# VHH binders against NADH dehydrogenase [ubiquinone] 1 alpha subcomplex subunit 10, mitochondrial (ND-42): the designs that were tried, part 4

Target 1, 347 residues: NADH dehydrogenase [ubiquinone] 1 alpha subcomplex subunit 10, mitochondrial (ND-42), of Drosophila melanogaster (Fruit fly) (p91929)
Amino acid sequence: TKKYSVFNAIFDKTSKRFDENSKVICVEGPIAAGKSKFAKELAEELDMEYYPAVDLDLIYINSYGYDMRKLDPQLPPSCRSYDVRNFCLDPSHDLAAQFQIRMYMLRYSQYIDALQHVLSTGQGVVLERSPYSDFVFMEAMFRQGYLSRGARSVYNELRQNTIGELLKPHLVIYLDLPVDAVKKQIKARNVDYEVQSKVFSDAYLSDLEQLYKQQYLKDISTHAELLIYDWTAGGETEVVVEDIERIDFNQFEADIHNKKMLDWRFPLEAEWCEARIKYCHEKPDLMNYFNVPRFDVPELVRSADDGKVWRDVWFNAPGMKYRPGYNADMGDEGLLTKTKIGINQGI

## First folded at step 12 (VHH; from x2 with Y58W)

Design z6
Fold by OpenDDE, look of step 13:
Structure z6 (fold): chain B 347 residues (1-347), chain A 125 residues (1-125)
Amino acid sequence: as target 1 above (347 residues)
Amino acid sequence: EVQLVESGGGLVQPGGSLRLSCAASGFTVSSNYMSWVRQAPGKGLEWIGRIYSGGSTWYNPSLKSLVTISRDNSKNTLYLQMNSLRAEDTATYYCARDYTVEFPHDMGWTYFDSWGQGTTVTVSS
C-alpha cells in the first residue's frame, strides 16, 4: 500500500497513483440493512479505505472525548443537542430540521475527505451512504410531517449549492430489503430508541424505499455504476467483489455524450491536480456553503440571546477554548513551539 | 455603546450600482465578522454576504457575482458594492455584527447581535 502524504501528493502526478482500485464506492440501503458490516468487509477485500456512517457524535464529541451533550442543562432549549436518538424518540421536535441538515453536512464533509484520500493516495474508498442520497431522508421526514416546507427549502438550497462541488461516485451498491424485512431487522438489532420509535412506520419506510429506488438510484445511475442486491437474507461480499471486477469503468472515456464517469474524466494532469488541490486545501471554502443564514424558517433561526448563551457555554467547555492540540488544560504539550495559537473559529 | 450606521442609499437606475457604507462605533469591525442583509418591500430578510475577521469574504451564492464586501480598518467602516442592479434589488440594506459558528462545531449557526438602522436603495427607471 503506497502511503502517500498529502503534501507529497501535491507535487506528484495524481494520475500515476490511480489504478483499477482507485474508486469511490458508496454502499446504500435502508436502515438496518447490514450496510456497516458489508461496507467494512468490502473495503477490506478491495484494500480500500473504509468510511463508516456519520453521526452526530462527530459534532458532539470533541477531540478530547468530551461529550458536549453534557452541557444541555445549561443551554436554552433551542440550543440543546439533538441526535439520531432524539429524532427516533421525538421526530416532531423543532430541532429535527437542524438534525437532518447536520447529517447532510457531515456526509458532505466525509465525502470530501474520501475524495481527498483517493486523489492523494490512489487508494479507493468505501463509504456507508453518501451526501447524494441524503435527500431521501429529508424528503421522507417531510412527507411524514417532521420537517416544515421552509426547512425543506433550506435543505434543498444547501444541497443545490454544495452537491455540484463533488465528484460523483464510481459505484453505488444498493442493499435491497423489503419494508417487512427492515422492520424485522430493526427489532432484531434491538436498539432501544429504534425499537420504540414511531418513526419507522410502514409509511416512512416505504417512502424511503420509493425515494431511493425511484429518485436517487435512477439519477445516480446516469453517472455511476449501480449494483443492486437482494439483501433480505444477507449476502456474500465475495460475490459482490466478483461483480465489481467485471465492471469496465473505462468503457465510457471515448463517449463524450455518455455521462457515466464524467466527473472523473481528466484529460490533463493539471485538471487532476486542480481536483486534488480543491479537496485537499479548499475544504473550508466548500464547507462555507453551509454558512448562509436564512431568516424565514423559525426553527432554523437562533436568537441573539440564545446564541450568546450557547457560545459562552460551548466554547468554555473542556477542550473547546482552542483548536485541538492547543488546549493546555487538556494536557496538550508543545504549545510554545507552535507558531500560531489555534483559536477555535467563532470564538 | 455598539452602534452601526448605514449610508449611501438612494435612487439607482437599472443596470447601475450601489455603494453602501456602514460606520461602526463601540467595537472594532476588523475584529468581528460583519454581514450585509437586505429586506425588500413585503419580503423577508436576505443575507447578502460576510467579511471575516481575517478579511476573507463569503457571499450568498445567488448574489456572488454582483457583490463585493470590503472594509476600511482605519475608518472602522464596512462597505457593500453591488453592480448590475435590477428592480428586484430594491430594498433596505442593513449591516450587522455577525456571529457564526463554523463546521465542525456547529452547522454554521449565525446570529446578529447588532444592526444598523438600514439604508434604502430603490432601483427604478
Scores: ipSAE 0.834, ipTM 0.928, lowest interface PAE 0.6, mean pLDDT 92
Fold by OpenDDE, fold request of step 21:
Structure z6 (fold): chain B 347 residues (1-347), chain A 125 residues (1-125)
Amino acid sequence: as target 1 above (347 residues)
Amino acid sequence: EVQLVESGGGLVQPGGSLRLSCAASGFTVSSNYMSWVRQAPGKGLEWIGRIYSGGSTWYNPSLKSLVTISRDNSKNTLYLQMNSLRAEDTATYYCARDYTVEFPHDMGWTYFDSWGQGTTVTVSS
């Protein structure tokens, strides 16, 4: 992506790139609803960029394809990997809190990228889930006793400090399945750690449903358009596309009392530019909100001793000693001709 | 040996200002992340803010206090400027060498391997 500066903005007006398809669409629903397939198809039909669901592979697999989870035997327990599989199999583990916070962070990060894409290209985006709905999982975990009050507090603080920095979606599509159907789908897709999981109880799944419908969808509908479909037996993406085409996203611009699409009301080109700059160039700053140490939640604190061990192991792993592209041991070439110092943390 | 020594604490009136110093030895302040942390009487530790090796700063968004973190590389010293002090700012203030694992490697996990002894600030009329 070309660097977008204020100077470039004079010649490259962001608003001119926007059309009726310049929308942020989030696909939501319970686990095993078929969101991935649907979201991908929707993106294709609408000629939008698809953003798949985030997972901890984004953290544990480095740019060279090395899976850092291989290092777990060398790491203190507090520093070992914990992903969705671990959660499904051991939801009461102390690292569950970290896991959920990381999921939020990754969704947050992805959403920023999506905003950047829309604002830079004018091409709409379809995301599988969003940072806005992530609290549904946190709350469900909390209700089931998998998160402490302290962990919940940390999560909520992080959300409060970050979520307001984003532009809410234009459209949320909720694929609705009853709990029984969800359970059936979980069995059908036959993922070993899901089938064996005690997490996906009626209680947990009901909590997810309740939180989605009674909190998230109600709240987000004040801003975004909302389409809800019974997806028990699946559905046709074409039908959804037709429904989307019937929506007038601009109908609210004249009504100052209506909060629909409020985040996307940019009367001035300068405001468009500012938004573009924010998400194109200030992402690191936006991510800094996650760099706030808390001392009052033990399961989220690592000791200095553990930290030291972690650093030594982590940054001596294949492809981790230097920034991507600067690791000779991984086959990176032209290191002497590169103008940037590629020293990674921990060296 | 890595050492951190805070100074500058004392009694101040509400609305007053105070500048705390943290003199480091055994390592270079400008090559590390440095943080200020405080502990009010009867309360837990609260992170105030950080200065990165690059010189940029980040502060606790939940902090209501007006603070500025800076450093003097020539003196290998970290500073905390506090303005408009309130009674609630009464605490022992610590400087610490900061190791933060940032995105995308982690969620901002931080540990501190070295702490000063702390300097006490009392805000009272």
Scores: ipSAE 0.868, ipTM 0.947, lowest interface PAE 0.6, mean pLDDT 92
Fold by OpenDDE, fold request of step 21:
Structure z6 (fold): chain B 347 residues (1-347), chain A 125 residues (1-125)
Amino acid sequence: as target 1 above (347 residues)
Amino acid sequence: EVQLVESGGGLVQPGGSLRLSCAASGFTVSSNYMSWVRQAPGKGLEWIGRIYSGGSTWYNPSLKSLVTISRDNSKNTLYLQMNSLRAEDTATYYCARDYTVEFPHDMGWTYFDSWGQGTTVTVSS
């Protein structure tokens, strides 16, 4: 990725790359709604870049394909892995809060990448879920007693500090299924840890639905266009594409009182450039908002002793001693010609 | 032996400035993440900010205090410059060696393996 410098910006105008398909589309809906299939198809039909749903494999699988979850027997309980499977099997576990915060972080990170892509290439993007809807899960977990008030407060603070740094989507597509249909689909796809999970109760699923419809979709519709489809029996992507093509995203550009597409109103090229620079080069700064330690929520605090053990185990794992590309034991070559021996140690 | 010793605390009037120092021994400050943490009377610990090994800083967005973290490598000392102090800034201030696991490895999980004894700052008219 060519470093986009202010100097290059003079010759490479971001605005010139934008066309009618330079949009951020987020596909939303309950679990087992068929979002992945639909989002992928939509991206293909619109010639957009597809961003699949995030999961904790993004954290636990290193660049060499080693699954760090294998280290759990060597780790203190507070430092062990906890992913969606663990949540389904034991939602009341102390690590559930960390799990949800990590999911938000991953969605946040992915969304930044998507913004970078759109601003750099002009190609639109289709995301499966977004950081904007992530609170639906947090709130549902809280309502079911899986998160403490403290954990919720930490999440909300993180969200408050980060969400405003992003550009909201142009379009949100919600695939709607009633709770009974969701249950049926969960059963049909027959994932063992989901089918047996107490998490997917009528209460939890109803909370998700209520939070999506009454809070998220209402709020996001003030900025984004919104398409809602009954997806109980599935649907046709072509129909959705036709509906998208009928939307005039520029309808309110001249209306200063309308909030639709407000984040994407850049009257000056310099503002486009600034946005591009932000997401292309300042991602590390944007991610720093997650590097704020809290002391008041015990289940989110690890002891120094546990931390030391974790560090020793984690950074001695295969492929973890050095930065990616610098691990000779993993088959990396050309180390002598590389100027910076990248020690992967966060220090 | 790793040791951290804070100094520079005292009584200051509202609107005043104060510079705290943290002298480290047994390790190199510039090779580590270092943090300042404070505890107000009757309240919990609050993270103020960090200086990374590379020299960049990050501060708690929730803090309204005007603070600057710096270090002198030659003295192996960490500093906290506080300006425009308010009554709410009354606290015991601690320096700590900071281990933070950053994205993409984690969500910014931090543990502190070494703390100073703290230095008390009282802002009062």
Scores: ipSAE 0.880, ipTM 0.955, lowest interface PAE 0.6, mean pLDDT 92
Fold by OpenDDE, look of step 12:
Structure z6 (fold): chain B 347 residues (1-347), chain A 125 residues (1-125)
Amino acid sequence: as target 1 above (347 residues)
Amino acid sequence: EVQLVESGGGLVQPGGSLRLSCAASGFTVSSNYMSWVRQAPGKGLEWIGRIYSGGSTWYNPSLKSLVTISRDNSKNTLYLQMNSLRAEDTATYYCARDYTVEFPHDMGWTYFDSWGQGTTVTVSS
């Protein structure tokens, strides 16, 4: 990716790339609501980039396609993989807290990429969920006893330190299904670890619904446009598109007291440039907000001994010895001609 | 043998400044991540900040104290400069060799394999 320099910004005005479709849209709703299908279709119809829901495959599958979860038998219990399947089957596991924090991080990371895309290309984006709604899951887990008070505290601190660095979405679309319909859909899609899961109780699902509607949607609607649809029987994407087209996203520009679209009010081109630079080049710095060791929450602490074992196993795995593109054992070529050899183990 | 030895602790008045040192042996400070951690009386460990092998620094956003982490490669020594000290900064300060796996590999997971004995800082009038 060509470094977007301040000098380049003089010639490449970010604002000139923006049109009516240069929007960030987040699709939200309960599990099994059909968000993926809808979001994808919406993106296609609006000629926007689609960002699917994140999962821990983004962590556990390396750039060479090796599944790091295969290493679990070689790892101490505290270092083993824990993904959505594990959560569904064993929600009370000590790694559940880490799992949720990782999900937030992944959503955060993805959202930065989405912002980068919009600011760099002018093409709008449709995301399945966002880092803004991630706390709904954390709170639901906490209410059900799957997350400790300490872990919740850590999560909230991380959120507080990171969420303000982002530009809020232009539009949130909530696909609404009652708990009974959600349960029915979970059963219908017949994912083994979901149908067997004790997590998806009426209590948990109700908590999710309540947190979404009474906290998240209320809060986010002060900054973003909000569309809510009864999606119990599905819906027509075209209808939603029509509704979107009726929205005047610029109507608030003159009202300094209205918080809607506040994050996207850039009076100066320089401010657009700064935003673009931030998300294009400063992502590592933004992600550093998660690199705060904590000692006060036992389930979030890894012993040095376990850490050493993990490191040894993890970075000796296929494709993990060097930075992507520098692993000869994985078929990477031209290593001698490459100016920088990135070693993963040295970090 | 890897060793870390902190020094520079003592009694300081509120508003004062103090510079702590951490002398390392058995490894090269500039080739590793290094962290400062403190423990106040009756409280748990609190991470202060880190210096990366590249020389950049990162600090705990929750800290209210003004701190600067630096190093002298020629001396293989890590430093913690603290300014405008307050009573709440009273603690034992530790330096540690820091292993952090940054995103996306393990979401910034950190463990410390080596610690100093610590140096005590008391901020009191």
Scores: ipSAE 0.818, ipTM 0.922, lowest interface PAE 0.6, mean pLDDT 92

Design z6
Fold by ESMFold2, look of step 13:
Structure z6 (fold): chain B 347 residues (1-347), chain A 125 residues (1-125)
Amino acid sequence: as target 1 above (347 residues)
Amino acid sequence: EVQLVESGGGLVQPGGSLRLSCAASGFTVSSNYMSWVRQAPGKGLEWIGRIYSGGSTWYNPSLKSLVTISRDNSKNTLYLQMNSLRAEDTATYYCARDYTVEFPHDMGWTYFDSWGQGTTVTVSS
């Protein structure tokens, strides 16, 4: 079957779908900078697909809408849920390391979906942050003592094994707010766990800003075009659109030693086809780069006993016993017909 | 009753190769994920790689070019082929029954519910 799939992919020329709109744009900035409103407006103006910021609901809310966090009383403490609310209220918890690694995995997974969209449709994408900037949060948490040296080592190994498999963005837009403006916006948003949190100190927010500007933006701008805007008083999305339209993304395409847009220089149709196959059909292999266990960081090791309890509770929860669409406990129908052809039955 | 018995260890010269075996009883190797893990003297455990129930393999990126995992389903036996061995490959090698929770269900947690006694490989002249 793989023989026929590869043959068909080669004859479906990916390059026919691309134009100047076929770009990956990442919107970056501090918390409460107005990234969501700006990114949505930008995507609409450019006729691009918007990818919102990830959160742990992507893991905890199953296909039927059941919230897996309700399982916590049945689970060992090491297996219980821990999301951004828990982090804001109890950042020193052992599960903070797992939380931050999960955020990276979710951003990585979303970025693959975005690449798949560009490569299969030709429509550009606007992402609210991405896996390339995720390390900024890990490093700031480490500086605050919320992550151990071992946990940081695990994160960095996972990133080193994974980030090189993706195509870097064409454009990064950084919405710049000073720390005092960020703190005012956090208070104005009035999200209870953010307002009550001790995480958003001057030191932490300053570390995030420094890591963004001195590490992330410097590094990514060797490949991506970079636009930086003072967003203290907000701004007009149309002005940014006009600036984007003036960028020549191809100005270095003939320079073999220049890294600008290097990931997107596919002179042959076979290279475009290989990229399409990778991101449209090989996502499980890409995510498998995360499946390299370490044994030396206790807060990131799940015991065999805890793992068995987690498996028994999780895969017997409402909607989790069978593939989506085959769970009679959630109202799915036609299971008797599927039983006749050897498909597993629901109870 | 689940048992795993490793064999094939011994003394080997630098640059040499070895094939380790893991005989399994009490369960079917081809219906499970299986892993190789090693422990150098005075060091912690290091995961080498896994074979999935479908037969595909996945390796620790640091070891990927040095090792190959295979199985013989008719003999219910797991193998580890090691080539171009170095002094740092001196270790006790274990096979284990592997449970890995893959994305999107969780962050790819792995645990091992059964282990062999190990077989020792020494790389020296």
Scores: ipSAE 0.661, ipTM 0.869, lowest interface PAE 1.5, mean pLDDT 86
Fold by ESMFold2, look of step 12:
Parts: sequence; structure tokens; C-alpha cells
Structure z6 (fold): chain B 347 residues (1-347), chain A 125 residues (1-125)
Amino acid sequence: as target 1 above (347 residues)
Amino acid sequence: EVQLVESGGGLVQPGGSLRLSCAASGFTVSSNYMSWVRQAPGKGLEWIGRIYSGGSTWYNPSLKSLVTISRDNSKNTLYLQMNSLRAEDTATYYCARDYTVEFPHDMGWTYFDSWGQGTTVTVSS
């Protein structure tokens, strides 16, 4: 295997990979708005890479298909799984704060991968939501009493330490539905834990809409182009494509005070190369910005004893003891000819 | 037996500098992650920063310009250099053996399995 070096990345001219479609597009909207169908169609029409909404299956389903949530009986309560199903059915649970922080981290991680894709290939990306809008859910949960003031403080500190390292999107597309239409679509979607949930009340959905429109969309539109569509009855992706094709993403060039696309204004090729290195090779450093512990919010503190139990259970689960492809307990072949390399190298 | 002993605290003038030491025994500092943590009077713990086994460092953003963590592997000793000290830096300072679980295995949990007794720094004139 040939190692890709930082020096090779420095000598590749990043700007030559870019064309009119080398853009970051984020699709936003309430739950059940049809974001997934629209975002996938949009990505296909624009020849862009589609990034679906994150969920905790990204953590809980390992590379062999084993569901790590089966480990819960062996784990201390603080270390047990908690995903969107748990939130919908039991939103006041101690693990709700941890869940929302994990959702932000997953969106952040996915966004780095999307930036890497744009900067390394020149192909644009369409993401279903982004780390920039994630706070809408934290604030709505706080307003409904699902998060403590301390948990909100931890979330905001983590966001403050991390969000500035990313490049804001070029375009945000908001699919607008009124609360009553959202509730109708939740029923039509017929996901059992969503239909049964007390979370999707008028109050919660109105809070989400208000936070999106009065905080997120207002703020992001100073940096990104913004398209808003009434999606109550759905819509035609081709109409949105035509609108996108008419946007002049370079209008800022005529007005020095215009802040549109500020994150994407690299006057020197070296700055493009620095961005490429950052998102292609420095993801571990970017994720390390989350590693600033707080000690004052009990539901977000894991004791050393709990941490040791978690490590032992997690890294000895089926398929977790060694790197993917080297786990004989999952049927991998040829293992006797290779040096043993494990994810958990000591407890 | 794993032991951590902090020293070098005391009274310092505002704007001054101070270097704290943490002597370790029962384990090798250079094979572990190590952290400094402080607790101001009547307040909770505040994480200062970490040195990784490879020698790189990571700091609480609010303290980054104030502090530098280093180690002397031949003495099995961890150091905290503090500069431009202010009254709010008055605290008991602890060193700890640090374990950080990085994404994607969890949400980047950090826990400390061994602590020193602390050394007190007072910034006053």
C-alpha cells in the first residue's frame, strides 16, 4: 500500500479541480418534509455526491453487521445505547443530552468528509442537514425541558470550539411545511416510534420552525445563498435545479462588503492547498476539538469505572477485537499469515 | 503503586509566571496521556490540557495562551508552565493520568484513573 504524503497534497493545485458545480449544498426542513427524496434527486440531477441524514446506526452497527446495542445489558446505565427511537419514546431520559451531542459530532464528521470530497475531487455535495443547523434541535429540546441548563452549556461550548473550523455551505435549500402538514406527514411516514411519540407536539414543532427561521436561516443567509420552497404538496426537483443554475455565486466580487461565500474566498493557491490538507488529512485533529471535558453536568460525566467497563465490553464484542478483515470470530480468512493488529491494544 | 505528586505552588504576583511539577511513580509518563486540571476555591474542576503519549499537546481553548504542558521522560515528570497569571488563576492544580476515548468509538469521553493530591497557587498582591 502506497502512503499518501502531505507533500503530495501541497503540490497538487486544488483550484484546478473546481468548476461551477463544486459546491456544498445543504437541504434543510422539518422532519418528514421529504428531504431525503429531494436531496437524493438533486444530487443525481447535479452530478453531485449525496450525504444522507446521520443517525446513530453509524456508531452502533459495526462493519460486520453486528448491532452493538445488544451489549446494553453488560454496560453501566451511563454507557448504554440511546438513539432517535429512544428519544422519541423517552425524551426526558438522562442520555438525551449525550444523544444530541453525538448527533452534532456525527454531522460534523460527515461534513468534514463532504469537504474532503469537494476539495479532493471537485465534485459538489448535497447534504441532508449540517452541523450549522444542529443547534436548532438542541435549543428545541431545551425549551421542552429535555435538556438541563448545564447540558445546554456543554453543547454550546463544544459548538463554539468546533464550528469555526469548517467552511460554511454555498447554498442552503429550506423545504417549508407548516406544523399541521408536518404532523400529517409523520403519520403518513408511519415510523412506529415517531407515530407513538409525544415529542412531535405543536409546541416542539413550532419551536423548531421558529429556531430555523428566526435564527439559523437568518444567520446562514449572510454567508450562503438561500432558497426556500413551500413543500407542503412536495415539488419538482427540476424547478429547483433551474433556480440553482441561475444563481451567481460570485456576486460578492462586485461588493467588497458582501459576506457571501466568505469561507470560500482563497486569493492564493496556497490557501486552497491548506484547506485541502486540513480536511483530507487532519480530520483526527478536527475531531479532537470535541475533547475538552467538563465535570459539572452529571449526565455527561462518565466515571473511570464505567469507562473501563465500556472499553472491555465494546472492544471485545463480535468483530471489534481486531481491525476489519482480521476477525476470525466473524469468519475472516487468511488470518494466520498476518501480524495481529487490534483496535483495542490494551485495557 | 501508582502515585502522582504535584509541587511548585505558592504565592505569585499578578502578571507573573509559575512552573508546576508532577512527579509520577508506578507507571511511565511517556506511555500515557497526562492532564492538568484545576479547581478554584468554591468552584468545580476545570480541565487545563493534555499531553499525549507521543508528546503532542492539546489545551482548553480558554487557557491556551496562558499555559504550556511539557514532560521530562528521564525524570518521569510532567510540567505545567503558566504565564501572565491573574487572580482568577488562583486554584488547586492537579495532574492526572488521562484516558480519552476518541470518536467514532464514543463521543470522545475523557476520564482520569489516577490523581495527585494537588498543589495550591495563589495569585495576589
Scores: ipSAE 0.599, ipTM 0.839, lowest interface PAE 1.8, mean pLDDT 86
Fold by ESMFold2, fold request of step 21:
Structure z6 (fold): chain B 347 residues (1-347), chain A 125 residues (1-125)
Amino acid sequence: as target 1 above (347 residues)
Amino acid sequence: EVQLVESGGGLVQPGGSLRLSCAASGFTVSSNYMSWVRQAPGKGLEWIGRIYSGGSTWYNPSLKSLVTISRDNSKNTLYLQMNSLRAEDTATYYCARDYTVEFPHDMGWTYFDSWGQGTTVTVSS
């Protein structure tokens, strides 16, 4: 059963799937800002669906729960797993570029799921970060020498080929902490690989802050409403809810030169239907825009020998020999067509 | 079985033109995304461009003015037209069928699921 909140009571939700409460809200800020706690609380107060920060478990944990990272000893170094722990401890590793591109792809994929949810159910969503702000991390990594000029070029080409297919958020909330407060919060959280990491230097954290404020927030605020809070000592989610309730998201609908909410102006039912079809049924097509072949950046190219080893190891792992539902070794039943149906194929 | 056979390579003078062919069997070219890729001697692979199932094309920006990809659906054949050839265009040219990304478990930097054996183009005087 849904709870009524101050937000819901003021705006009275309708029986329609898409109404004034059908919003996409992105929570932004530096590491250790308290985004998860705030975003969860905000989603509950607004009766919205919460989307946590992505991580590479989404790639490495298969549909049967097997952790594909266990395969690393059998894989060439170029094919091994690399997640946020690896980045914190060894940011200059060749796999850092692949890691950052995968983070963008995961945020993009999650955002499509969030758009589908809004357009199918009418329930709004609160996400921890988004594909629109992801470039901040790529640029900061590049400035610190963790990414090559070529890797940056690949990332930018991928982003240019994909980001325009999404609908920008209605609201961005930035939780602002100065660099010294961020460093204190990292130590207070006491996560071993974060505390040991040399990544979270003054230079890196200052670059992130500058990129967020001078590039991302400036750019996205031409479309999305923007709320910025000093979160050094945390804050009260209800205060933010009250501020959100004062926003008129339709304020600029009549101004043809104002980009606010432009992506969400659906004057025709056909446009709403087209958006719903796109995000509910065309996700594979959207993800295919990431297939931008680039062979000129060595750390993003898998050799033929490495590719053969990877295929042999990966597609013989527990749960990977057949498509989900067709793996007898994982307990699936009714496997009358084992010969060709359900066999995974990789290149 | 899926098979891709390139042909039309050979020796050509600088400034000349050449059309490469890729005969496909075991699948329908017009129902797939198809690419051309090349590899110059001693260098890495370079993607040239793609023709989508609907017939639109997309090219590597560095090569866009030099190449045109087309197909003949009645012959199940893909073509690469190259004009104003230069010595740096000397390479082995491959026809490939694009891999369809099935996120998230197939994010292994695999771009193509099938390749031809290639045809060699030499641009020299």
Scores: ipSAE 0.219, ipTM 0.659, lowest interface PAE 3.9, mean pLDDT 84
Fold by ESMFold2, fold request of step 21:
Structure z6 (fold): chain B 347 residues (1-347), chain A 125 residues (1-125)
Amino acid sequence: as target 1 above (347 residues)
Amino acid sequence: EVQLVESGGGLVQPGGSLRLSCAASGFTVSSNYMSWVRQAPGKGLEWIGRIYSGGSTWYNPSLKSLVTISRDNSKNTLYLQMNSLRAEDTATYYCARDYTVEFPHDMGWTYFDSWGQGTTVTVSS
């Protein structure tokens, strides 16, 4: 047909989904600052989608609820699980480097999902931290001797190859607590591995604060709006909402030298469509930027023998033998139809 | 049983081109991920790129504009085309059977379970 349908023209334009609330907001701050409560309340008040802090359960809990950490006795030491609990209790372990890289990968993956949500629905998002601030933790770990110079080099190369593919947030909100207040809140939160951990020393927490304030916040504020609040005694979310409502996210229109929101300036509808395609349909390609092997950092290399054991154990675990929905051992139905294939032929 | 044999190396002038071959036996190239890796004299291994079982390719960002990986499924053979060669491209070039863990699995790991003996490329006047 040669006639343009009004319905088709309306749904082809990505810019029609956007309004004042189509924003990416990142909530930052030290451990135990109350970021989760604040971010969740903020998302509710602004009618935005809330994205909680990532953790390695996103990798280790499969789609059937099986905890892949149970496989550790069957795995070589290099292939065993290592999460935030392990880091708090044994931060000098060889697996600490891969743990921090995986945290960056998970934050990156979540951020793609958040961009997809904004670009496909127009609803804004509130995230607990982001891939842009993740390096703060890598650098603090390095300063404390938990990461080698080689591991830091690998992390920085991965970040350099990946971070430019994302769109910077519109707003960063930093919840500020002094180190002594952070330590008190860690104890009050009473998570056993955090309380017993030697990681949360004055030195480590001071390094995190310095890296946030002197590197991350300084850098991101050239592109995003930045709000900083003393959160030592907590605060009222609705006061922050009022401050957000007074921000002119379009101030760059009055000053051509203003660099705010540079990543979100798409003068043509085609550019909006390209961004939507990228984050809605090209996530596997974006994640492939992480799959550039390095061979020169021993704690980040898995031998072929260990890798083969991992493959044999992992993909024969409960629920992992076939694609999700095709595992009869987990109760799935309709198996062996002509439209189904076993995952042992793919990856 | 599994064998990989590289060929096509030799002496080439700066600015020249070469195509390396990797003949595979004991497995099907098109059913696997395959990689090229190189090692310059006195240096460590450097990953060049990968061809996926579906035929798409992914390259080390530092080499992306200089190389092309392809395969011929009827000959069970992998190729590396290199253009505009420089002295720093002097190396032994290996093909390898590649296992890369992809998202959403326990990602970030690549290992190579089979390697060829390598073919040496020397870029010199």
Scores: ipSAE 0.661, ipTM 0.870, lowest interface PAE 1.4, mean pLDDT 87

